# VHH binders against L-malyl-CoA/beta-methylmalyl-CoA lyase (citE1), part 12

Target 1, 346 residues: L-malyl-CoA/beta-methylmalyl-CoA lyase (citE1), of Haloarcula marismortui (q5v463)
Amino acid sequence: MTRLCRTFQTAPAAIPNDNSAKFLVSGLTSKGFQAPDWLVPDIEDGTAPSMKDEAVDNIIEHIPDHADDFAGDILPRVEWAYDDANARERGIEQVTRLAEAVGEELDGFVFPKVGRLDDVRDAAGVIADAERDAGLPEGTLEMAIILETAPGRSDLREICQYATDSRLSGLVFGPVDYTAELGGRTLDGERPRWDGLLEALSNETSAADIVAIGGPFDQLFHERAGVTYYNAEGYADQVAYEATIGIDGSWSLHPKQTEQANRIHMPTVEEMERDLHKIESFNEAKREGTGAVVVDGQMVDEATYKNFANTVKTVRAIDETHPAQTEAYYDDDLLARARDVELIFG
Short names: E, the ipSAE of ESMFold2; O, the ipSAE of OpenDDE; V2, 0.75 times the mean of E and O plus 0.25 times the DockQ between their complexes.

## First folded at step 4 (VHH)

Design p2b (from c05n with S30R S105D Y106W; framework vhh_7nfr_2; at its last look DockQ between E and O 0.08; V2 from the best seeds 0.00; counts 0 for: pae E 10.2 > 2, grease 24.3 > 24.2, placed apart)
Fold by OpenDDE, look of step 4:
Structure p2b (fold): chain B 346 residues (1-346), chain A 122 residues (1-122)
Amino acid sequence: as target 1 above (346 residues)
Amino acid sequence: QVQLQESGGGLVQPGGSLRLSCAASGFTFRNYAMSWVRQAPGEGREWVSSISGSGGYTYYADSVKGRFTIARDNVKNTLYLLMDSLKSDDTAVYYCARAFYGSGDWYLPDYWGQGTQVTVSS
């Protein structure tokens, strides 16, 4: 089963404040629905160039204090670019330092601006070397990449195929850099959504059984009469669309976004009731006989059953990592049924 | 030392256009998000627009959306604000600001220019 990642939350690892690790610690100590599945301490775009070292230091300082209490995965986003040797060098240093200091508490790394398959392999090699040098078991640290280059898009299938026998566990879309690289223009304030790319991303990652994550939302806040307010509706629409086309998770830049994305990417009560009922009915029918099973007028074969089972498995995965979320979202009876039902298939 | 200097302000009639510029120095301009903020007499500072370092992300206040365009030239270390269809309510001192990303707040300014006066009046 694909690992759980409903939310990909980036948090600046260092900001120009008296408490430079404020957002990092906030992410690490997040609770309830504001707890992301993946917390991404951001050394790249979320941290000022002059604060990159401090960003690494902040991660080293604060991860040990909070990692045990953080239920999700922690994957720092390092500097990297397929066409920038200096960025690559910085990334290597960052990965190396972090692996050495806090590799046991990290779950992996996020590499931005990756090129073709060979570049992805190079990035994986960086992690491998860092593991070795840090004395960590091979395969301890996983890898996610941000798909935001033309070469990366060209090799999307090959990159996903590579995931089968590698530490690659997720692909994240980066629409802004992608658009820029293609020479895209914003006309009349409209930016491309890249629906075709998202569909391809969904397909190829599914085929490889790794997670697909949408890009960041670019209208986080609105302002009226001097007051800034959160654009909840716009983000929800994007997340819903991503979920509709099979994208597993969404990019979050704000705790409110994390909350929304976590909610939208989990089965509704109605879905749970429906699918759980189907499973229970099927199970009962199978216990009573060996023939074809019809539930509520629908013939249920193994493939159909697995679709229902996926709903339950998703809820169980969320429940295992974030029991506070499932307990808040589902009533006790429904959740108990989801926990206890036998899955004959899947 | 970070320096921001605005220019291009002036008096314009309603419906007119202005182009503001902000010259930046003392930092790697292309690596930082930039913002325009304005302050009308007797009012607080109001966010107008922001643009990411690369120019890939642009954001606008609802009050100026569709009328204003933020842009930057990273070779010239200059931030721009193209203001079309100006209204009397757009009258304010316009400030250039350097911004950074945050989980709770996007495009938080940390440095400010001296501002340039924009007056829209018939």
Scores: ipSAE 0.007, ipTM 0.362, lowest interface PAE 9.5, mean pLDDT 90
Fold by ESMFold2, look of step 4:
Structure p2b (fold): chain B 346 residues (1-346), chain A 122 residues (1-122)
Amino acid sequence: as target 1 above (346 residues)
Amino acid sequence: QVQLQESGGGLVQPGGSLRLSCAASGFTFRNYAMSWVRQAPGEGREWVSSISGSGGYTYYADSVKGRFTIARDNVKNTLYLLMDSLKSDDTAVYYCARAFYGSGDWYLPDYWGQGTQVTVSS
């Protein structure tokens, strides 16, 4: 895993509250399993049209106070749309202002509603221009895009090929806008899952070694007999499905979702014990000079070993960014083994 | 393009009534909860009322309960706020928003209208 993103948490950068930066600051100061891998201060759909200037101002004001203490990455979502030049103009201004004012504290930007490959290249050019104008080294600011348009879906393979040697590091699925653009509809209150798109997304991003992130789950709460309660099982079901088909991370609209997705995207204790045992047994047999290694009835070769090694690499990546999470999730002995084991292959 | 457009505001005397409308387009209206939020001059924003996607559940701030009624028409894709027994302290800009119901401090609207002015003058 080249880039850690179990969670992509959007937080409106301005809301109608006495403290308009409330959710932004809550995200920046998140702790424990509520700390996302990617925090996305949201200027776009999460912020009212009349408050978008305030959203940019809030990011500029609050990022310097918190960025050094925030363990994850910070990537604001700016305005953009392949079919709306005014949205693109506002997005260009937002990227330019943010790169100039706080570009050293940011990790990149998220562009919504991208079109075909040439629109994605144009968005990347906006970041490149903003880096140059702000005096930042080339490549300082990365890019993620939201795949939520018919043209974007049509060029998915080409976009992922472009990402292989560019600043584009992640693709995020946006089911609401995608459904609307295709003229689809929801029946009985259920949005289509778009399984074919998700499988293609997983395939093409894996081929390009970039991050794939699933779409939001906006049924945060159920209502029953006049009581509102958090829909923990609904979100968990979506995150588990996304993980099953190889999606790397999940979109979170709320700290409770972030906590669930962070845990679901961690290797389980059973997976860690199993894979560490096989790695350790292989390493010991190699030191003793045996001609073949069989562990629990399975012959371990280089390809099989790399699968076990990937589990350890994933835990190490989480541990480097969020040691409090790995220390809370795994027993001390198991975590120490994961940290220390030699990875001969992979 | 998701759009929310409020209308129906205006000048009204105390004890009067108004009906606010919010026309929604660009999304499947019935699948989303909706809210009204207001802002009086020089004050912070105040949540007023929310309604579930089906319209089966409604919620009101204590300041408006019994006087205001939230409703929706999922055929016409329109949200309403029926305001009765208006008082001078109801004077505000009223916004409709596509919203999630929240527990505690978290509430993540993804779209807002431009607002409509309600003025209650004695």
Scores: ipSAE 0.005, ipTM 0.326, lowest interface PAE 10.2, mean pLDDT 85
ESMFold2 (binder alone), look of step 4: mean pLDDT 83; pTM 0.847

## First folded at step 6 (VHH)

Design q01 (from p1c with K65E; framework vhh_7pa5_2; at its last look DockQ between E and O 0.06; V2 from the best seeds 0.00; counts 0 for: pae E 13.8 > 2, grease 25.3 > 24.2, placed apart)
Fold by OpenDDE, look of step 7:
Structure q01 (fold): chain B 346 residues (1-346), chain A 120 residues (1-120)
Amino acid sequence: as target 1 above (346 residues)
Amino acid sequence: QVQLVESGGGMVQPGGSLRLSCAASGFTFRKYAMSWVRRAPGKGPEWVSTISGSGGSTSYADSVEGRFTISRDNAKNTLYLQMNSLKPEDTALYYCATDRWSYFGSYDYWGQGTQVTVSS
């Protein structure tokens, strides 16, 4: 089963504030719909160059205090770049140090600016070495990569194929760096959305049964008539589009985004009712032994059934990790049905 | 209501200096990290510098490190940016902003900006 990730929330591991770990701790202690599926302590772009060491220290200091109470997965984003040896060295040190100190509480690492397949393998090797050296069981720490380079895009299929038998569990789009690397221009102040890449990402990750995550939204706050406001509508539109094309999760930079994305990526009540009804009807028909199963005038084959089942599986996954979210979103009867229904396929 | 008002911009020759100011009101100034962000024509916002609420911690973009100095006077609710050794590539509209997610180009509040033009 594909790993649950509706929300990929980056939190700067260190900020130039009186409390440098403020956002890290905020993420770790988030509740309800503000709790992301993946919390990403960010040592890379979310942390100033002068604060990288402090970022690592903050993770080491605060993860043990909160990891047990955090329901989602914790994956620090480390420094890495396919074309920067110094960045790679820093990343290796960060992974090694974090694995040793708090590897038991982490779920993996996020590697940015990865190159071709060989670079992804190298990154995976870094995690493997860190696990070994830290005395962790093999495979304890998973890997996600940020697709934001031309070489990475060129090898997208191969990288996803590699995921099938590796610790790679997710690909995240990085449109800012990708645009920059391609020499893209923002002539009207808007960056390209890169629909073709997102579609390819959705396809290749689905083929490999790993998660696809959209890139960050860069217009989080707007000013109108002297008032600054959260651009909820803009972000919702992006998340909805991502969901429409099969992207599993969305990038969040803010608790408000996390809440929106968690909700949007959840099956609607209508979807749940529809799909559960289909499953239950199918199951009943099969028990009656009538051969081909027709539900609501439509023949339902195994493939069609699996689509319905995926809805239920998604809800179950969310329910297991965040029962407060499902209990708030679905009525008791619907949720009970989702919990109890037999899935013959899928 | 939160208000940020930038000033001090202008036209200077390469190698020149400017000092920007940002007057803040409507919030507890000392509790917030503050940042300078700039936007050049045809480009997205670029983070320039951040200073902690107390002023004890500062950070700079690589492009301005060693040339720019961020500071604040919490008694006056004012943020400053001393810009030395200015280059044409520093030409931009400069914003002060409350810092929450500055590294991703997202800020809670920002001003209207002050124009800095570096030209011969």
Scores: ipSAE 0.006, ipTM 0.294, lowest interface PAE 10.5, mean pLDDT 89
Fold by ESMFold2-Fast, scan of step 6:
Structure q01 (fold): chain B 346 residues (1-346), chain A 120 residues (1-120)
Amino acid sequence: as target 1 above (346 residues)
Amino acid sequence: QVQLVESGGGMVQPGGSLRLSCAASGFTFRKYAMSWVRRAPGKGPEWVSTISGSGGSTSYADSVEGRFTISRDNAKNTLYLQMNSLKPEDTALYYCATDRWSYFGSYDYWGQGTQVTVSS
């Protein structure tokens, strides 16, 4: 079972405004389907260079007041880059300050622009050193990384193998920086399609049982007949594709995107009814001493059972963190069945 | 309906100047801070400048400090960015944004943008 992460919402930790923590606090106080599974207070690319120290200060000031009421995980994105010593130095300082001040309330850190496996190990070492210096128990703080460099892509398999016995719990795709790294261009408004990379990401993270998160969808609005609208269709299309290929969650830049991705990454009522029926039928047949059964024309054996059990496990993980979301989305009888059914295999 | 409409972009040579405008409607413009944000080809959003609702306070990214000037006309519900000494690195789509909503994406934040191209 992987950690719950349907949504990875970045929110700038400081903006140039009288209330510079406005979006950080908005994320921390989000409700219902707009509450992300992972809130990412952003010190890196989402925060202006002149505001980065204020971003750290805002996280320290506001996290203690809100962390207990925020149901998801909180992982600040610090500065880092495999090829920029100054960014690395700033990132080390940011991790050190945050772990010392609010490490008890944080769940981990996000490192952008990682290089090969050794650079990922270096990032993990920064967190380990900060934990020790702050007096936190070893392994208190997890790590997610953004896959957005050529060397990181080259070592994808090795990085995911390292994740099976480390603090590394998630990989996030960063298409904008990856395209820039490769020297790719936007011609006539057409962005490159990284479907092959997304399939590779899904494969390697699934093998390691860690979270895979797609890239941000930055066409938040579109124009129709001279009027600007939220691009619900475009984001839904991307999130549905991610879910189809086994990506666990989606990067969101806005509460409306978080709401859509949280819903799309939940098993549908139809999927729940189908998979629960198959599990219940197999459980009955198993008690009667048969290792296989046919339900609605499909063979269900021990191998295929685990696929249906994943639906129930996903719903239970969401229910544990966000019971208001499951209660709003599923009818009472269906949700009760999902809560109570015996899973023979894990 | 909240709407932000950017204009004034175009092509200029290095060292040239452009003035961008943002026409705002659907909210009480004078009450909200306004920002300019840009996206260069293949890059994420970069904050450029902010001005308070009254116009009494301004801030700038280090890369544009001394070259760009943000201003507003609350009687006309219009935000401006005067860009001087333009560099090829300033080539981007420029968007105006309000602090009323999330920094990255709301119908208040993300208009069509106006293209600025600085080339020889």
Scores: ipSAE 0.000, ipTM 0.165, lowest interface PAE 15.5, mean pLDDT 85
Fold by ESMFold2, look of step 7:
Structure q01 (fold): chain B 346 residues (1-346), chain A 120 residues (1-120)
Amino acid sequence: as target 1 above (346 residues)
Amino acid sequence: QVQLVESGGGMVQPGGSLRLSCAASGFTFRKYAMSWVRRAPGKGPEWVSTISGSGGSTSYADSVEGRFTISRDNAKNTLYLQMNSLKPEDTALYYCATDRWSYFGSYDYWGQGTQVTVSS
């Protein structure tokens, strides 16, 4: 089943600022195309070691004030590492505290630095225990993991097969830690893209019907002639590539990145018009007793119909969560057709 | 793994000076702006100063401008804060942090901090 995550936006849950929850609250109150599908309050690498307890406190304090108005999903990133029992112990405490205090408002947790399948099962067990202790129904809190270790990459297929019958709903690529663990080197000042990993990630998550999310683009700025500019085109290029190989969403470090990724992962007006026309023409032909029709020089049968249906399903998923975005992006007539058209082959 | 390690704090009398250092590793230091932030007892965090990745642009909070100087050595992956004319109100735990241009910001990584105590 389709899981909406065009954007995976991390926000430090505590920073040394007069308002230590500044970025957390900014994410929770985001509007329009700057509203991520997944907001990830970050207790892990985005929050200083001495402030991680304050990060948990900030999440507990601010989630109830804002979660009802936030349309997307909220999944804190907790501490975890397959090879560090102390990090896992702190992560268990964080999951337990958050589930008890605000578990009804959260959608799940993100676990970094997971190892092989057994480590992923252990992380899922932490959530299950926390749900039980908080009195939440089983499965209330889902799980995403960051694929950023050699053992995790080695078990990618097994982890995705496990996801089919579990709370694991998304895999996120972490290129910085992955590159460091493999001993990869930066060439010409650019970090490897790891295109082979991204392609494998897309393949294995698609086989399991869970989401794949690309890694962050941390070259947020570049300098030219003594002036520093936001690198909008660099991020757009990465997100476009991820979309072309079937990655469902992109990691965002900034509301401008969230807006770019949200838009790039939406069907264009032209794609929607094209695919709706083909669906509508096929539906009419089916009522006339034929299972195939040629529309604009293309044969439309059940197999090709499903490709067009995916476009409409994607827009419907966005529309259900963020109707303001679809209403701003598509003409009223086009959106009404997308909402109403019969999908006889899904 | 991003690591920031602050040092150089200590006890000084009013009017004294200290020089803080921050050793950075685990990222391409010269490409990111860096900041000093402080937490005084019983207060929330307060931004102190920021320096661009190249070192060509600096900015300061009003409370420290003219007394503190931020600098960096990109060859040594080290950030500095020269603090002169120290006042009791400068007493705080001082952190270095990565600070990126943006409304939401980028990755914010913190050290453990170094204590500065200004007392008479």
Scores: ipSAE 0.000, ipTM 0.248, lowest interface PAE 13.8, mean pLDDT 85
ESMFold2 (binder alone), look of step 7: mean pLDDT 83; pTM 0.839

Design q06 (from p1c with K65E D108Q Y109R; framework vhh_7pa5_2)
Fold by ESMFold2-Fast, scan of step 6:
Structure q06 (fold): chain B 346 residues (1-346), chain A 120 residues (1-120)
Amino acid sequence: as target 1 above (346 residues)
Amino acid sequence: QVQLVESGGGMVQPGGSLRLSCAASGFTFRKYAMSWVRRAPGKGPEWVSTISGSGGSTSYADSVEGRFTISRDNAKNTLYLQMNSLKPEDTALYYCATDRWSYFGSYQRWGQGTQVTVSS
C-alpha cells in the first residue's frame, strides 16, 4: 500500500447556500472516526458548472486554515475527461491555480474520466508542470484517477504498471460514469453489480502496490413508516465485500459512511488479538532457539508470519495518522502490543 | 451516468409565465428530493425551490413564494418549475439539481442550465 486510504470522502467545494464552503469546511474539521483518510474537495461532478470558480476560490481560502490540523490527505477532484477538450482545459487551469496558491498544503489531485495510459500520462504531466511553475519539489503532489471509462478499463494493467514508478498512487472505481459509458441500465433503481471489475481492480493495484478504492453507495437514506433512516446496512454490506476481495478503501458521500468504512477497513479486535498472539509466540520461540511453532493448531513459519504481520502493519499505519481512532477502538494493552512488537519477517 | 437536462427557458415579458422542465436519467428519480437553483448575472447561486421524492412536500425561497410552483412526474422522470408573474429580477440561468442537503459529491449532479430572461 503506497498510502493509507480506508476512506475517500468527496465534499462539494461550493454549494448554492449562503455559506457555499459549508461541506468543504465540515470535511476539513471532521473528528474521530468521521475524519476520512482522503478528503476530496470536489470541483467536478459535485459542483454546478456556474460554481466551479467559486469552488476553486473556497479551496484556496479554507485549506490553509485547516490543513495542519487535518490528519488525512487532501486531494481536490478537478475537471477532466479523455474525450472532452473543454473539460481538460478547465482542469489544467484548476490544477495550475491550486498548486500555485495552496500546493504546499495539498497532497495531490484526483482526475475523473481518464482514458487509456497516454491520457493518464497527460494528467500526470499537468501536475508536473504545475509543480514546476509553483516552485514545488518534483513529486510533491500525487495523483489518483477514477476508473470509469471503457478505455481506462481496457488499459487497467498498463496504468497500474505505470503507477509503480510515477506519481499515480491510487485508483478509484466510478460506477455511475462507467455504467453510462457501457450503455448499462438502472432498472427500477437496481444498479448493475461490477464484482468482476472490482476483483480486477484489486488484482492490478495489489500487483503495483497502490491504493484501490471502491465506488460510492448513493442510497444514503431509506424511509420506513414516514421516518428517514441512514442506510447503515446497505453501505456496510458493500464495504465488507470490498474488504474481503482486497480493496483498500471505500468512497464516502457522508460522515456516517466515512465512520463505517474507517471501522470496517481496520482489523477487528479479534483479528488483532489472534495475529499478535501468533507473532509474539513465534518471536518467543526464536529467542529460545526454535525455528517454527504451532499456535492454536496452526504452524507459524516465515510465509504465514508475513500474513499476520500485515495486520500489525495496517494498525500501525492507522495509528500513525489517526491515533484517536486506534485508541478508541483497541484497548490500551492490545494497542501497546501492536505498537511495540518486533516484526522479524515482512 | 446521472444526467439532468433542463429546458423551457427563453425570453418573456414582465408578468409573463414560463414552465421549465428537467429530464432526469441514470438514477431512481422517485427516491430523491429535487431542487431548482438559479444564478443571476454578477450574483452567486440562489436556491429557488425543492420537492420531496414523492412530491408530498415542497418548499420555496421567499422571493418566489406564491409565484412559482415546483412539481414532478415520477413516471416520466421529469421535474418542473411553473413560473408565473415573472419579474426582471428572475432573469438567471436555472439549474436542476438533486438533494441540496447531502454530501452526494459525484452523485449531486447539475444540469447545464436553461436561461430565463425577463425583458421586452
Scores: ipSAE 0.000, ipTM 0.191, lowest interface PAE 17.2, mean pLDDT 85

Design q09 (from p1c with K65E R100Y D108K; framework vhh_7pa5_2)
Fold by ESMFold2-Fast, scan of step 6:
Structure q09 (fold): chain B 346 residues (1-346), chain A 120 residues (1-120)
Amino acid sequence: as target 1 above (346 residues)
Amino acid sequence: QVQLVESGGGMVQPGGSLRLSCAASGFTFRKYAMSWVRRAPGKGPEWVSTISGSGGSTSYADSVEGRFTISRDNAKNTLYLQMNSLKPEDTALYYCATDYWSYFGSYKYWGQGTQVTVSS
């Protein structure tokens, strides 16, 4: 079972305002479908260079007050780059400070602009050193990385192979920095889609059984006659495509995007009714000792059963973390069946 | 749809002046704060200046305060940076950034940049 991460929400950890922690606190106190599976307090590109120390201070101040009530995972995005020693030095300091002060409340860190496998190993070493220095148990803090450089793309397979026995739990696509790295251009009404990269990301993360997260959708709003409308259609199209090719979750930049992606990545009522019926029927036939199992004209074996079981496992993972979301999305009878059904294989 | 196009960079002698412009489109420009950020070769991004949506509030990095002036023309959807008393250490690619994300105040959307080179 893939780890739960339907949404990867970045929130600037400091903004140039008298309440500089406003959006960090908003993310930490989010409710219902607006609560992301992974909240990413952003020290890197989402936070102005002059405010990065304040961003660290805000994370240290506010996370202890909210972490117990926040159901998802919290992974700050620190500064890093494979080709910038100054960014790496600042990132090391940020990880060290955060692990020392609030490492017990954090789930891990996000590293941007990673290079080849050795650079990913270096980043993992930074977390390991910070854990040791802070007195945290080894392996307490996970790592996610943003795939957004040519060297990172070149080593994608080796990085995912490394993930199987390491703290690396997820890969996130960064199309803006990747396009800039390659010297590509985003033209009005014509932007690169990187479908081939997304298919490769899905393939390699699936082989390693780790989380794949798509890139951000930056066309948040339409404006017409002085009225601003949320661009629900564009984001839904991107998230649906990500889901169809096996990407586990989506990057969100706004609570409305988080709500939408959380919903799209849930099995539909129709999917759950279908798959639960198949599982329940197989279980009944197996208990009755009938030998050959056929459900609604379909032969069910261990492999077919596991496909149906994946739907139930996904719903259970969401339910364990966000019971208010499952209760709002499914009727009481259907949810009770998903909670109670026996999974014979798995 | 959100686009930021920087211009006005070039080569200048120490002590000289340049004015950068950023043409914005695809969002309600007057509603959002705008910033200038620079990247010198081999270094990470350095925030330079921010101006509020109305233009009523401005802030500057210590390294440029008193030398640079940020301004905006909301009727023309354009952001400006007037750079005076330029120093060799001001040499960098200058980017326009927006707090367009409405809810999160993100600096994530950056233009293509304009190069400023100050001879030594």
Scores: ipSAE 0.000, ipTM 0.157, lowest interface PAE 15.1, mean pLDDT 85

